# Designs tried in a protein design chat: VH-VL binders against Mitochondrial distribution and morphology protein 38 (MDM38). Part 21

Target 1, 223 residues: Mitochondrial distribution and morphology protein 38 (MDM38), of Saccharomyces cerevisiae (q08179r182to404)
Amino acid sequence: KLIEIRKKTSEFLHETLEESNLITYNTIENAEKKQKFLNFFRKLYSAKEGKIMTFQHDEISAIAQMFKNDSVLDNLSRPQLAAMSKFMSLRPFGNDNMLRYQIRSKLKDIMNDDKTIDYEGVESLSQEELYQACVSRGMKAYGVSKEDLVDNLKVWLELRLRQKIPSVLMVLSSTFTFGGLPKENYSKAFSPLAEKKETKSKYDDLLDLYYDGILQVLSSIPD
Key: E = the ipSAE of ESMFold2; O = the ipSAE of OpenDDE; V2 = 0.75 times the mean of E and O plus 0.25 times the DockQ between their complexes.

## First folded at step 9 (VH-VL; framework fv_necitumumab)

Design U3 (from T1 with heavy chain Y105S; at its last look DockQ between E and O 0.48; V2 from the best seeds 0.69)
Fold by OpenDDE, look of step 9:
Structure U3 (fold): chain C 223 residues (1-223), chain A 122 residues (1-122), chain B 107 residues (1-107)
Amino acid sequence: as target 1 above (223 residues)
Amino acid sequence: QVQLQESGPGLVKPSQTLSLTCTVSGGSISSGDYYWSWIRQPPGKGLEWIGYIYHTGSTDYNPSLKSRVTMSVDTSKNQFSLKVNSVTAADTAVYYCARDRITFSGYAFDYWGQGTLVTVSS
Amino acid sequence: EIVMTQSPATLSLSPGERATLSCRASQSVSDYLNWYQQKPGQAPRLLIYEASKRATGIPARFSGSGSGTDFTLTISSLEPEDFAVYYCQQRSNWPLTFGGGTKAEIK
């Protein structure tokens, strides 16, 4: 039942996210940052038009860091907020502000938990703890091996704590990765130039997958 | 049509502060698409970017002038200003205010004031 | 800062001739290069932005090309009003910097 709900919620978000402005570029005050932001999205739009564009992880991270949880949440519609709440295993109720508050509260809890997990080590968690940690972050957890859960959480911590990707974007990105990125629809156009490290580890593959998810979220931002 | 016009004293003594104001007409300074910039040109020389101010008051200055430059913006008057402290003869130049457009359509100084000559002399 | 070098410093040509102006950056600026025209006693005017895009109201005889470190402004057939100083400007990195200018003068 939970998997089905999450799947439906994910689908809904994918369908409607393109209609929402997650952030306006005019909130960026620094000229250099704004130009970098615009360059990135120009490139992204070109990719949507069928041009083959490659994105580096550092490029994606740099742009993602310009987003703020509050700003993103403030620009989500009520249905999107409700969907996001469900995806995060919340019980959506009340007005838009209440939904935003609930999501913000949950994100704060996750952020604190991330610090704790990072300090204690992901390997110190029980299977149940790993499961709950992944579920709360919107990751596929059901039927996933303990090893895979550990890897997923490690990738999450890397992106969230080291690369400083906003938690709201991480959760949204998880919606794209939840069902497994259909291999086919990753238009070659959005493939991060995975540094052809000769031997891509499973971890590296997961990292790539998350960056792809972030790109998908960012690509949903209208002009 | 957007127009920019510089105003201020054309003569400043050494060690004093150069003060200029740019008045914008035909458009609002409060647009997020634009960075209001100062550029100077010494007589017979090239152009030097001084810095910009955003409508919120955010600034960035050329490192070569950063210690002596201050910009301000008055959205109510549709003006922005430049101050250069401790001027020397090297600060003698035509000073231009310009609009720096940073949008999806492109990046450039698309509108300029006519410029005002400021001479530093005892 | 990125140093922009323009060549030649002076270009002497006759009306109707083709003018080719060069701008070189000390490091790659991608396509974030603009060209400005300045006539005596006037402010600079935007001609070309992002290496090759012509600004509004600019005649078709003006064209820009190049990427990375080497850029060219071409005037296909010089008109009398085209004799002026031309500046390139990079905006890849802050601080923004201009070239030293090329003076197009009548032969």
Scores: ipSAE 0.835, ipTM 0.965, lowest interface PAE 0.5, mean pLDDT 91
Fold by ESMFold2, look of step 9:
Structure U3 (fold): chain C 223 residues (1-223), chain A 122 residues (1-122), chain B 107 residues (1-107)
Amino acid sequence: as target 1 above (223 residues)
Amino acid sequence: QVQLQESGPGLVKPSQTLSLTCTVSGGSISSGDYYWSWIRQPPGKGLEWIGYIYHTGSTDYNPSLKSRVTMSVDTSKNQFSLKVNSVTAADTAVYYCARDRITFSGYAFDYWGQGTLVTVSS
Amino acid sequence: EIVMTQSPATLSLSPGERATLSCRASQSVSDYLNWYQQKPGQAPRLLIYEASKRATGIPARFSGSGSGTDFTLTISSLEPEDFAVYYCQQRSNWPLTFGGGTKAEIK
């Protein structure tokens, strides 16, 4: 079943992601950006040493934007590409280049669909449309209320279209957020809570969760 | 041991372009750990950062000078260069080239050239 | 642009005395602050980076402290070669900026 496939592929990706060189700081040519990248990872690595560090959404977004889809995909092994394809509900076939093409093609389709959904409004989608949109993006959709599906998709659109988080990082982060709850055992740091609100909305909680998933992907980069 | 050495004319007329070259020895300019900067010091005054160039040619300049400054790099000669257009007496200074280390170990200008005085006068 | 203010402008001391040099930033630079020494007729030399870390080959009598906006360079016991101009430099934000300098001179 889909849930079992996603559990297995996410576990494989979690175990093997550190083997991949998703980016090195030497590809960052702007000195100020390179320093921000290094500052971020120095802080993140200190959290891995037993310290809990908090990261603001804006700083996470700035670092994530430094990654490119094609560069990340080019650095994944065939087994990782196959696992990623299966997680995305694709049927993997062919060599590494064919798998990359399949993933790129799916990501382009999702991006076009994202723009359409954003223009129409998430609330305008039927329950079946919401379900399919969430499944295709690697979100948990089985056994999830319509209200929660709407919030999940709104968070996806915010991160993808407004914060411009690369699609491949979004999919990889979905492997960490698949259950809809934080995987605290996998996190080296937590997203900060908004100090403005005493009680956060489900949307705000989901936004923190997805940023924490992005942090988990970034934490997997070899130091 | 890394050494940096500035070269270029010591006298430039107003409204002309000053041109300086920094030659790097004892190390490669083509390292991803380093950015190559120019800093100037008017006589008896403090230091002003002019800008940097990366070995790929990427640059960023102090906004106060950006409209008049161009930098270039020649990796085959292990050199980088500064041009300042439309100079005035305010551009009279000792010009230093410096290596800017940007690594997980820290960020600093760790090596400087000896400096070269450029005087702008008619 | 972050303005760096150093005080005093001139510090008159004798060899063996303790020197304390101040540097203030117009906004937080976290700990991304460097100190350089410039002797007459020479280029600046890196002393301290990241507010408190000594550069390679710098004697232990040099120490840096502070975070955010207020920073201090301390020379525990002045040697004759330490009489020079000292500059702080922030590198939290571009453009990179230097303080106006503190001249340490023999009383």
Scores: ipSAE 0.711, ipTM 0.917, lowest interface PAE 0.8, mean pLDDT 86
ESMFold2 (binder alone), look of step 9: mean pLDDT 94; pTM 0.957
ESMFold2, look of step 10: ipSAE 0.689; ipTM 0.913
ESMFold2 (binder alone), look of step 10: mean pLDDT 94; pTM 0.958
OpenDDE, look of step 10: ipSAE 0.834; ipTM 0.963

Design U4 (from T1 with heavy chain S31Y S58T; at its last look DockQ between E and O 0.82; V2 from the best seeds 0.76)
Fold by OpenDDE, look of step 9:
Structure U4 (fold): chain C 223 residues (1-223), chain A 122 residues (1-122), chain B 107 residues (1-107)
Amino acid sequence: as target 1 above (223 residues)
Amino acid sequence: QVQLQESGPGLVKPSQTLSLTCTVSGGSISYGDYYWSWIRQPPGKGLEWIGYIYHTGTTDYNPSLKSRVTMSVDTSKNQFSLKVNSVTAADTAVYYCARDRITFYGYAFDYWGQGTLVTVSS
Amino acid sequence: EIVMTQSPATLSLSPGERATLSCRASQSVSDYLNWYQQKPGQAPRLLIYEASKRATGIPARFSGSGSGTDFTLTISSLEPEDFAVYYCQQRSNWPLTFGGGTKAEIK
C-alpha cells in the first residue's frame, strides 16, 4: 500500500512539475552565472524539441547548485507540496506555509543525517537504518537488498555532499528513480549517459540515473 | 525605445577621480535581465569592457581596472554611474554606457550611449 | 582573458564588392561571438550576435558564421554606409573582450 501511494505520488509530481517554476533565472544576479544558466536551459529546450543534446554530470551539477531549497519550495503548488510531503513520509496538514515548513524541517533533518552517515560510513548502518534513510530521502527501499540500499545512499551522499546538489532537487529527483520506472520512460533524449559503453559499475549506473533525474527536474522549469 | 546618455566632466586631472553618469530613458533599469555596462575606447584604439552593474547593485569589473573602478546604480533616477580613481593619461578615452542583454534569446550590447570623451590632462 | 584577433586590420573595397572579415579567438568561445559596427564619431552598433544571428534592423547583406575559434563577418555587397570599423566581441568568458577591429574603407 505504501509503495503504491508513493508511486502515485511520484507520478503526480512528474505530471505537474512541468507546470511549476522551480526557480526564476531572475534571481541570479551575476551575469556569468546567469548566462551559464541560460545556456544550460537553452540546450535543454533544444533537446525537448528533438535535438540530440548531451549533458555532462558536471554541467548538471553546476546548474543544480544554483538552486536553493527555499526558492524551489516557494514555487511549488499546494498539490505539489502535499505530494512531496507524502513522498517524504510526512503527513501533510495545514496551509501552504505549513507544508513548506514541514518539508524544510525534514530536509534539514536529512541534511544533518547525511553528515552523520557520511562521517560514520554507510556500511556502519543496520539494514533498518538504511531502509529508513532511503525512505526518508524518497528512495525505493522496500524489497531492495542491503547492498543496493548502501549504493543508493552512497550516491545520495556523493551528490548531496560532494556535488552540493540541493536536497530538494535530490528528493524530487528520487521521484524519477522510484519504483523502477522503466528505463524507457527516461527520455534518454537528454542524456548521452546511457550510451557510454564503458563497463560501468552498478554504482556508476545509479549515479547516472540520479543525474538523469535531476535533469528531468530541471527540465520542468518553464520558458 | 531605450536610450542611454552619458554625462560628466570631459576633463579630469591626473590622480583625480573620473566620474560619469549614464541616464537611461525609454525603459526602467529596475526591470529585466539587463546588465548596465561601461565600455571605453581610447582615441584611435579598440574597445575595452570596464564592467557592469545589475539593478540590485551587483557588479563585476574587468580585472585590469577592478582596483580603481566603482559602479553604482540609482533606480529612482534611472541612472547608473562609473567612478575611476587615480586616473592617468592612459584613461583618456571615449566612455560608453551600454545595455548588456542577457536573455534566453541572446547575449549582446544592444543599446549604447553616444559616448563621452574624457581627457586626462594636467 | 580571451584575446580576440581581427584580420585584416584594414580592408579597402569598392561599393558593391563582397567584404569578408575574420575574427579569431585565443581559445574556443563556442558561438558566443558578437559583431559590432562603428562609424566615425558614433557608438558601436550591434550587427550579429551569437556568431550568426542578425540583430534587429540589420540588413540581410550582413551575415556571420563560425564557431569555436574562427569567425567570419560577411557583407555580401558593400553599401556606402557600410564603410566603418567592425569589432568582434567574445562573451564566452569574463572579462568580456573585443577584437582590435577591422576598418572597411573605400578603395
Scores: ipSAE 0.805, ipTM 0.959, lowest interface PAE 0.5, mean pLDDT 90
Fold by ESMFold2, look of step 9:
Structure U4 (fold): chain C 223 residues (1-223), chain A 122 residues (1-122), chain B 107 residues (1-107)
Amino acid sequence: as target 1 above (223 residues)
Amino acid sequence: QVQLQESGPGLVKPSQTLSLTCTVSGGSISYGDYYWSWIRQPPGKGLEWIGYIYHTGTTDYNPSLKSRVTMSVDTSKNQFSLKVNSVTAADTAVYYCARDRITFYGYAFDYWGQGTLVTVSS
Amino acid sequence: EIVMTQSPATLSLSPGERATLSCRASQSVSDYLNWYQQKPGQAPRLLIYEASKRATGIPARFSGSGSGTDFTLTISSLEPEDFAVYYCQQRSNWPLTFGGGTKAEIK
């Protein structure tokens, strides 16, 4: 049921994101940031040409932070807003502005909950609380061990609260981590610090996966 | 063809404010690819970047001058301006305005004004 | 702030000779390095951007190379009009900074 809805809405969003201009470099007014954005996308488009390119987590975070939730939502079509709402377990109704309002309201609730969970510690949540927290954020939660749910939520908190990845990008990237990354993925995220470890932790692998999701959202933006 | 022309007083007394205007012709100042910069060159010496202004008014200045510099833009006149407060003899230089083109295809100061000498003297 | 150091300060060469001008950055600027030519009494003119790409209208005898901290401008066969001052300029980090210049002069 939920899984089916999320798979279908993820597929729709994956197919249609290239049709939306989620950001253009002309909205960036600071010259140094404009150049950094352009450098990133020039590299990203080289990767789309079949060249394998790697991106550091910090690099991806810096670009993602340039996006604004409202700007991204304003550039989504009605069907895309409806698909995003359904992915988030909302009932879409009304015009485009009502859909954007519903999504913003849900993202605000999640952000407030994120701050509370981070303060109290992810491990303090009951199984049911942990399940609901993961489901509400677009994660697979049914049949997933408590340890795995904790790790997923910790990665979400790292990205949202410490790396300051915009909430809309987090949800869109969840469609790629939930629905699966493209088989032919020519862009890879990595962490230099995690690469130096003798053995990568499950958390490190998961962090790479989520950054790959963010990178997929950025790759879907038309040039 | 885009052209830039500096204008303003060639002589300024110490402690006063140096004011310059750059007039852009043959193209609009209001395109998102362009940043409008001031660069100065003391006689016989090298080049110093002063700062830029974007057509919306966003600025950034060289930290060495930031406390004394302001810039403004007037899109209706296709002009941007520089003020340097509390000038001294060290501010004597040729002042250039320049277009900084920042696009997917490259980044550079592609058009420069002719420059105007400003002398700070009693 | 990134310091750009150019060498030599002057090149005394004859027309037809090869000129090699060096520019060194105090830290890596990747490929974000431009070259400008300035003739007496004139504004600088863009020659090379992104370390090695010629600007519109620049003759093929001008070439740029290097990345990171060490950069070179080469003029394969000097023409009389090429005797000028050459500046490198980094744009990896703000503030943007220029080198001190290399003067190519006739001898």
Scores: ipSAE 0.670, ipTM 0.906, lowest interface PAE 1.1, mean pLDDT 87
ESMFold2 (binder alone), look of step 9: mean pLDDT 94; pTM 0.957

Design U5 (from T1 with light chain A55E; at its last look DockQ between E and O 0.22; V2 from the best seeds 0.00; counts 0 for: pae E 15.3 > 2, placed apart)
Fold by OpenDDE, look of step 9:
Structure U5 (fold): chain C 223 residues (1-223), chain A 122 residues (1-122), chain B 107 residues (1-107)
Amino acid sequence: as target 1 above (223 residues)
Amino acid sequence: QVQLQESGPGLVKPSQTLSLTCTVSGGSISSGDYYWSWIRQPPGKGLEWIGYIYHTGSTDYNPSLKSRVTMSVDTSKNQFSLKVNSVTAADTAVYYCARDRITFYGYAFDYWGQGTLVTVSS
Amino acid sequence: EIVMTQSPATLSLSPGERATLSCRASQSVSDYLNWYQQKPGQAPRLLIYEASKRETGIPARFSGSGSGTDFTLTISSLEPEDFAVYYCQQRSNWPLTFGGGTKAEIK
């Protein structure tokens, strides 16, 4: 039942995210960064037009780092905020500001938790703790093995703490990864993966999946 | 149509500060699409980018001049200014203000002032 | 900084002739190269941006090509008003840099 609700919520977010301005390029003050930002989105646009474009992980990370949690949340619509709250296992109530506050508070908790988990080690968590950690971050957790939960959380920590991807983008990205990216919807146009190294580990595959999710989130930003 | 016009003294003594102002008309400086730039050209020589200022006051300068250059912006007057400290004869040039367009559609200095000659002489 | 080198320094041609101007970057600038025209006593004027995109109002006889390190500005048939100095400018990396210019003069 919870999985179905999350699926529906995820679908809703996917459908409406394109209508939201997560960030405007005008918030970027540095010219070099702005140009880099615009170049990235020009490339995304080309991909949407059917051109085969390849995005590197570093490229995605660099752009993702230009986003801020507050800025993204400020640009989400009420339905999107409500959906996001639900997806994060929050009870949406009140006005838009209240929803934003709740989400911000939850994100802050997650951020603090990430630091703790990173310090103690993901392997130190119980199955229940892993489950809760994944659920709170919008990851598929039900019916997932402990090993897979550990891997998912490791990837999360890598992206969040090492690559400095904003938590709001990570949660939104998780909506794309929830239930597994249908292989078919990988628009061949968005190949984040450089050269398929023959021996990709399960971890590497998962990392790629998350970057794909981030790319999808970024691609939903209107021009 | 956007127009830029430089103003300031045409003569500056060595070791003094060169001060120029660019007045923008036909458009607002307070746009996120543009970076307001200074470029200079010594007599008979090529062009040198000095730096830019964003409408929020964010700046970036050419490393060759960074220690001596300061830019400011006055959005209420639709103006931005350049100061170059401790000038020498090497700073004698025509100084241009220009609009640097950074948009989805392209990147370029699309509008220029007429330029103003500043001579450094004792 | 990226060094831009233009060649030739001077180009002597007659009206109606084809002009080919070269610009070389010390490192790859992708397609982030602009061309400017400067007439005596005037400010530079944007001709081409991003290697090959003609600015609005620029005659069709002006065209740009190239990518990476080598770029070309072509004037298919020179008009009397086209005798000027032409500068290339890279904007791939900061600081922004210009070439030394090519002077197109009447033969």
Scores: ipSAE 0.824, ipTM 0.962, lowest interface PAE 0.5, mean pLDDT 91
Fold by ESMFold2, look of step 9:
Structure U5 (fold): chain C 223 residues (1-223), chain A 122 residues (1-122), chain B 107 residues (1-107)
Amino acid sequence: as target 1 above (223 residues)
Amino acid sequence: QVQLQESGPGLVKPSQTLSLTCTVSGGSISSGDYYWSWIRQPPGKGLEWIGYIYHTGSTDYNPSLKSRVTMSVDTSKNQFSLKVNSVTAADTAVYYCARDRITFYGYAFDYWGQGTLVTVSS
Amino acid sequence: EIVMTQSPATLSLSPGERATLSCRASQSVSDYLNWYQQKPGQAPRLLIYEASKRETGIPARFSGSGSGTDFTLTISSLEPEDFAVYYCQQRSNWPLTFGGGTKAEIK
């Protein structure tokens, strides 16, 4: 049942994100950040012309960090906010402002939980605790081994706590990683460090997948 | 077609202010497609980026020089300018102005002035 | 700031020979690397942008390669006009920084 709700809400969000202006170039405070923004989106535009482009994890992170949760939420329509709430296993109530408050409150709770899990260690969680942590973050958890749940949650913690990807982008990215990436993906993420390894771990593959999800969210933004 | 030309005094005494102006011809300084930069090169040495100015007046400077550098733009004269305060002999260099392309054609200094030597000497 | 290191400092070759110039960044610059040529008494001239793309009007004997931290400029067959100083420049992070240069000179 949950799977069906997430599939429906993910599809709706994927179809409508390009209609939303989640950030404007003029709101970027720093000229270095503006140049990184221009470099990134010029390259991303080339990918939309049918050229296959690759992006390093670090450059994706730098762009993602330029987004602010409140600005993103303010630019989502009520149907989008409702879909996002349902994806996050919330019961959407009230007007747009109530939905934004519910989403922000949930994201703050997840962030506090993230800090606790990171401090205690992901391996200290029971399978039930791992399942609930992954489900609440929009990850596939049913039929997933404990080892894979650990790796999924470690990737989330890396992105949220170390790479400081904004929570709203993390949830939007989860809609792509949960529902599957678009069939014709013109852009791919990679890490130079992971490419040096003789054999990539499941963690490294999952990290690439989640960065691909973030890249899909960013590629859905109007030029 | 586009040409940049530096102008200003070639000799400046230590502790004084170096002032240079770049005049742009064959193109407009008011475009959002370009930053307008100063780069310097001590004789026989490499290149150092000083900073840029955007047509709106927005600036950013090399941190190594930021405390001493000011740039300005005058769009009505199609010019941008550089001031370097409290100069020493280390500021002796050829100073170039350059157009910094920031479009889908790639990010690069695509047009340079011919350069002007500024000597700091007592 | 990103330090750009060029090698060799001087490259002594004859016309018709192949030149290979190296540029290394202290951290990844992706493909945001440019190459400039500077002849004596002249301003630099843009050769290559985005690591491998030739600027309009640059002869095909010039080519660039690399990504991340290691980059190469290759001149497939040197002509007399190619003896100059070559600078790499990163555009990934502020401040913009140049390498120290490689001087190509006649043996």
Scores: ipSAE 0.000, ipTM 0.483, lowest interface PAE 15.3, mean pLDDT 82
ESMFold2 (binder alone), look of step 9: mean pLDDT 94; pTM 0.961

